# VH-VL binders against PRELI domain-containing protein 2 (PRELID2), part 32

Target 1, 189 residues: PRELI domain-containing protein 2 (PRELID2), of Homo sapiens (Human) (q8n945)
Amino acid sequence: MGVSVDVHQVYKYPFEQVVASFLRKYPNPMDKNVISVKIMEEKRDESTGVIYRKRIAICQNVVPEILRKSLSTLVILCWKKVSILKVPNIQLEEESWLNPRERNMAIRSHCLTWTQYASMKEESVFRESMENPNWTEFIQRGRISITGVGFLNCVLETFASTFLRQGAQKGIRIMEMLLKEQCGAPLAE
Key: E = the ipSAE of ESMFold2; O = the ipSAE of OpenDDE; V2 = 0.75 times the mean of E and O plus 0.25 times the DockQ between their complexes.

## First folded at step 21 (VH-VL; framework fv_siltartoxatug)

Design zc (from z4 with heavy chain Y56S Y101S F104S; at its last look DockQ between E and O 0.03; V2 from the best seeds 0.00; counts 0 for: pae O 10.8 > 2, placed apart)
Fold by ESMFold2, look of step 21:
Structure zc (fold): chain C 189 residues (1-189), chain A 121 residues (1-121), chain B 107 residues (1-107)
Amino acid sequence: as target 1 above (189 residues)
Amino acid sequence: QVQLQESGAGLVKPSETLSLTCGVAGGSFSGYYWSWIRQPPGKGLEWIGEIYKSGSTDYNPSLKSRVTISVDTSKSQFSLKLSSVTAADTAVYYCARALTSYDSSDAFDIWGQGTLVTVSS
Amino acid sequence: DIQMTQSPSILSASVGDRVTITCRASQSIRSWLAWYQQKPGKAPTLVIYKASSLESGVPSRFSGTESGTEFTLTISSLQPDDFATYYCQQYDSYPLTFGQGTKLEIK
């Protein structure tokens, strides 16, 4: 029963500005759920100029609060029976391949927590917009499945996809604010 | 040129564990997803599961209770164990690399030659 | 799970024919669809990804299109090398699933 969540956004700023803002985005006071982001590895391919970076993000686990607020008896029962959901933090691994020469950046991330019960993976790209070379296209595909709770998988996947969509909207707002603060008004030409 | 090669026993007895290893040569192991896919003789393709270098896995729910995929990044290898096999598990087993670009990730661009595993008493 | 249903199961055709193979998804998969060719005794090879993008080294007589949840592989002028079994595969969501295959054989 997997669920796919897609995001497409055009930032009206050049590629270099968008990438710089993205790499400095977290931790951010506007998103308190992201506690810390630490660079674990960085390598530059001398022949291509591609910069590989691996980061680990530590996020506040909000799943128990979401389940506690549910009115559904089955969701509440599931939450109370699965103690592994009570961990204080979750870890996300993010890898990025920044290609300055081609002016694109590929990003891959996945959840390191709860891998026995759930798979959450995202793949995305920043690239120059075909409409305007001073604009940057952001395209993201997220995929999630929950396999550890039988018939409740669909309910939990619905909660997760809703949460991710709302989080993506918040992330876009943060990016637009950071770009305006760091780089000025959007380019409209 | 990246090449994948499956290895392991071609004959397995019922109720035992099927065990295969895929070696990756001629390119980078890192930065890709690696899958096992099987094909019973004369039948179609079934995705078994995938693994990333971190050890993160996703399995076909139809096989999840019996399957384990593991990785050894230092040897550029990943492996498949399928427990409690029956005659229905007789198939050609392929290892495969998933494409890594946004628009083609989890399409499989590189396949091993395949190895037949027969489950027979 | 997303079921992928191919039609027809067997297609007989002659060299030079224009052939069309279809694949229907049980729910929306947007454009996350690949096509594979498999010759007897060989591993599958990728032909098309993202419904319509031709993989490197694949002849231009192959093309893919989509309409809603239906996807089509077209070979504009069939060559002797094209007789094989073709599979579609969705990669929109897990588990990854394949169609049952379409065998393209000489008439």
Scores: ipSAE 0.039, ipTM 0.676, lowest interface PAE 8.1, mean pLDDT 82
Fold by OpenDDE, look of step 21:
Structure zc (fold): chain C 189 residues (1-189), chain A 121 residues (1-121), chain B 107 residues (1-107)
Amino acid sequence: as target 1 above (189 residues)
Amino acid sequence: QVQLQESGAGLVKPSETLSLTCGVAGGSFSGYYWSWIRQPPGKGLEWIGEIYKSGSTDYNPSLKSRVTISVDTSKSQFSLKLSSVTAADTAVYYCARALTSYDSSDAFDIWGQGTLVTVSS
Amino acid sequence: DIQMTQSPSILSASVGDRVTITCRASQSIRSWLAWYQQKPGKAPTLVIYKASSLESGVPSRFSGTESGTEFTLTISSLQPDDFATYYCQQYDSYPLTFGQGTKLEIK
């Protein structure tokens, strides 16, 4: 059983600027939970010009804090039953395919932690906006599938939804701040 | 205002089953773990097991094979059965509530007064 | 199982004294540690939770600290009402386990 969250955002900045900001998004002082980011692999296809990059991010586990602040007592109880989830850090793997010629980028992310209990995956796309070629459209779909926790599945799905949504919103806010800082005011129509 | 009260037979014969019930009054039964804890005379505390309103249980491995904890949410009660008792099971038995609030975890904030169960032939 | 070792087993002190009871866990329990007070013939009462948080209604002379796997309960100025047996308890992992207890008695 799993939960999916869809996110759509338009950045009023050219594709190249948005991509540049994204690739430098972490780590930064605006998100102290990201401890480190390491590039594991990078290669360019000479024929297509596509740039592939694989990164590993180490993040502080903030799940317990989210549970306590925003969720019901029942969810807290469930969390206690799955004590193994109370690890200090989590690892995320990100793969990206940047096509400068077509001005699009595809991103695939998944959590390497807690794989025995849950599968967390995100797929994202940056592309030119149909509304304005000088704007960039961001589309993301996150999915968490809960396994191996039996009766706790339903409760954890509710948590998963909230977690994915909050994470996405935070990411968007960070991007907006970075773009403003690096590129100035958004482009008008 | 919340009160816990143990009830059941205070005398059990060897090889028989100890049976206790804890009644919860003055508060919500939902949102907490409910535990049984025992204390032999002049000795320390031993956690027996816990239950949630859903029926989910955890038992002390030392007693797991003999322990059954059940819940009746309609009566705001939960019960303990301990089979094949011996003199070593003589103790004061407590029921207790575990906190699940933002600030606290599984600490026991409310206890019953305890009931002595003696195993004797 | 996580073993909780308390020290000392017996502590003799006088009214007004500063006393400290120690509890050591056999492995990390993070901050999931509680302290209880038990008087003869009575059920235990919660004093400290999450290693250092004071339970509502408990006098401020009680305090808890943590350092790694070592935890302490301190009474800054012992009062007559404080003579009792104290237990630590971890709730980091199942099974839940208690220390063997510390009897605080009048010198």
Scores: ipSAE 0.000, ipTM 0.557, lowest interface PAE 10.8, mean pLDDT 88
ESMFold2 (binder alone), look of step 21: mean pLDDT 92; pTM 0.947

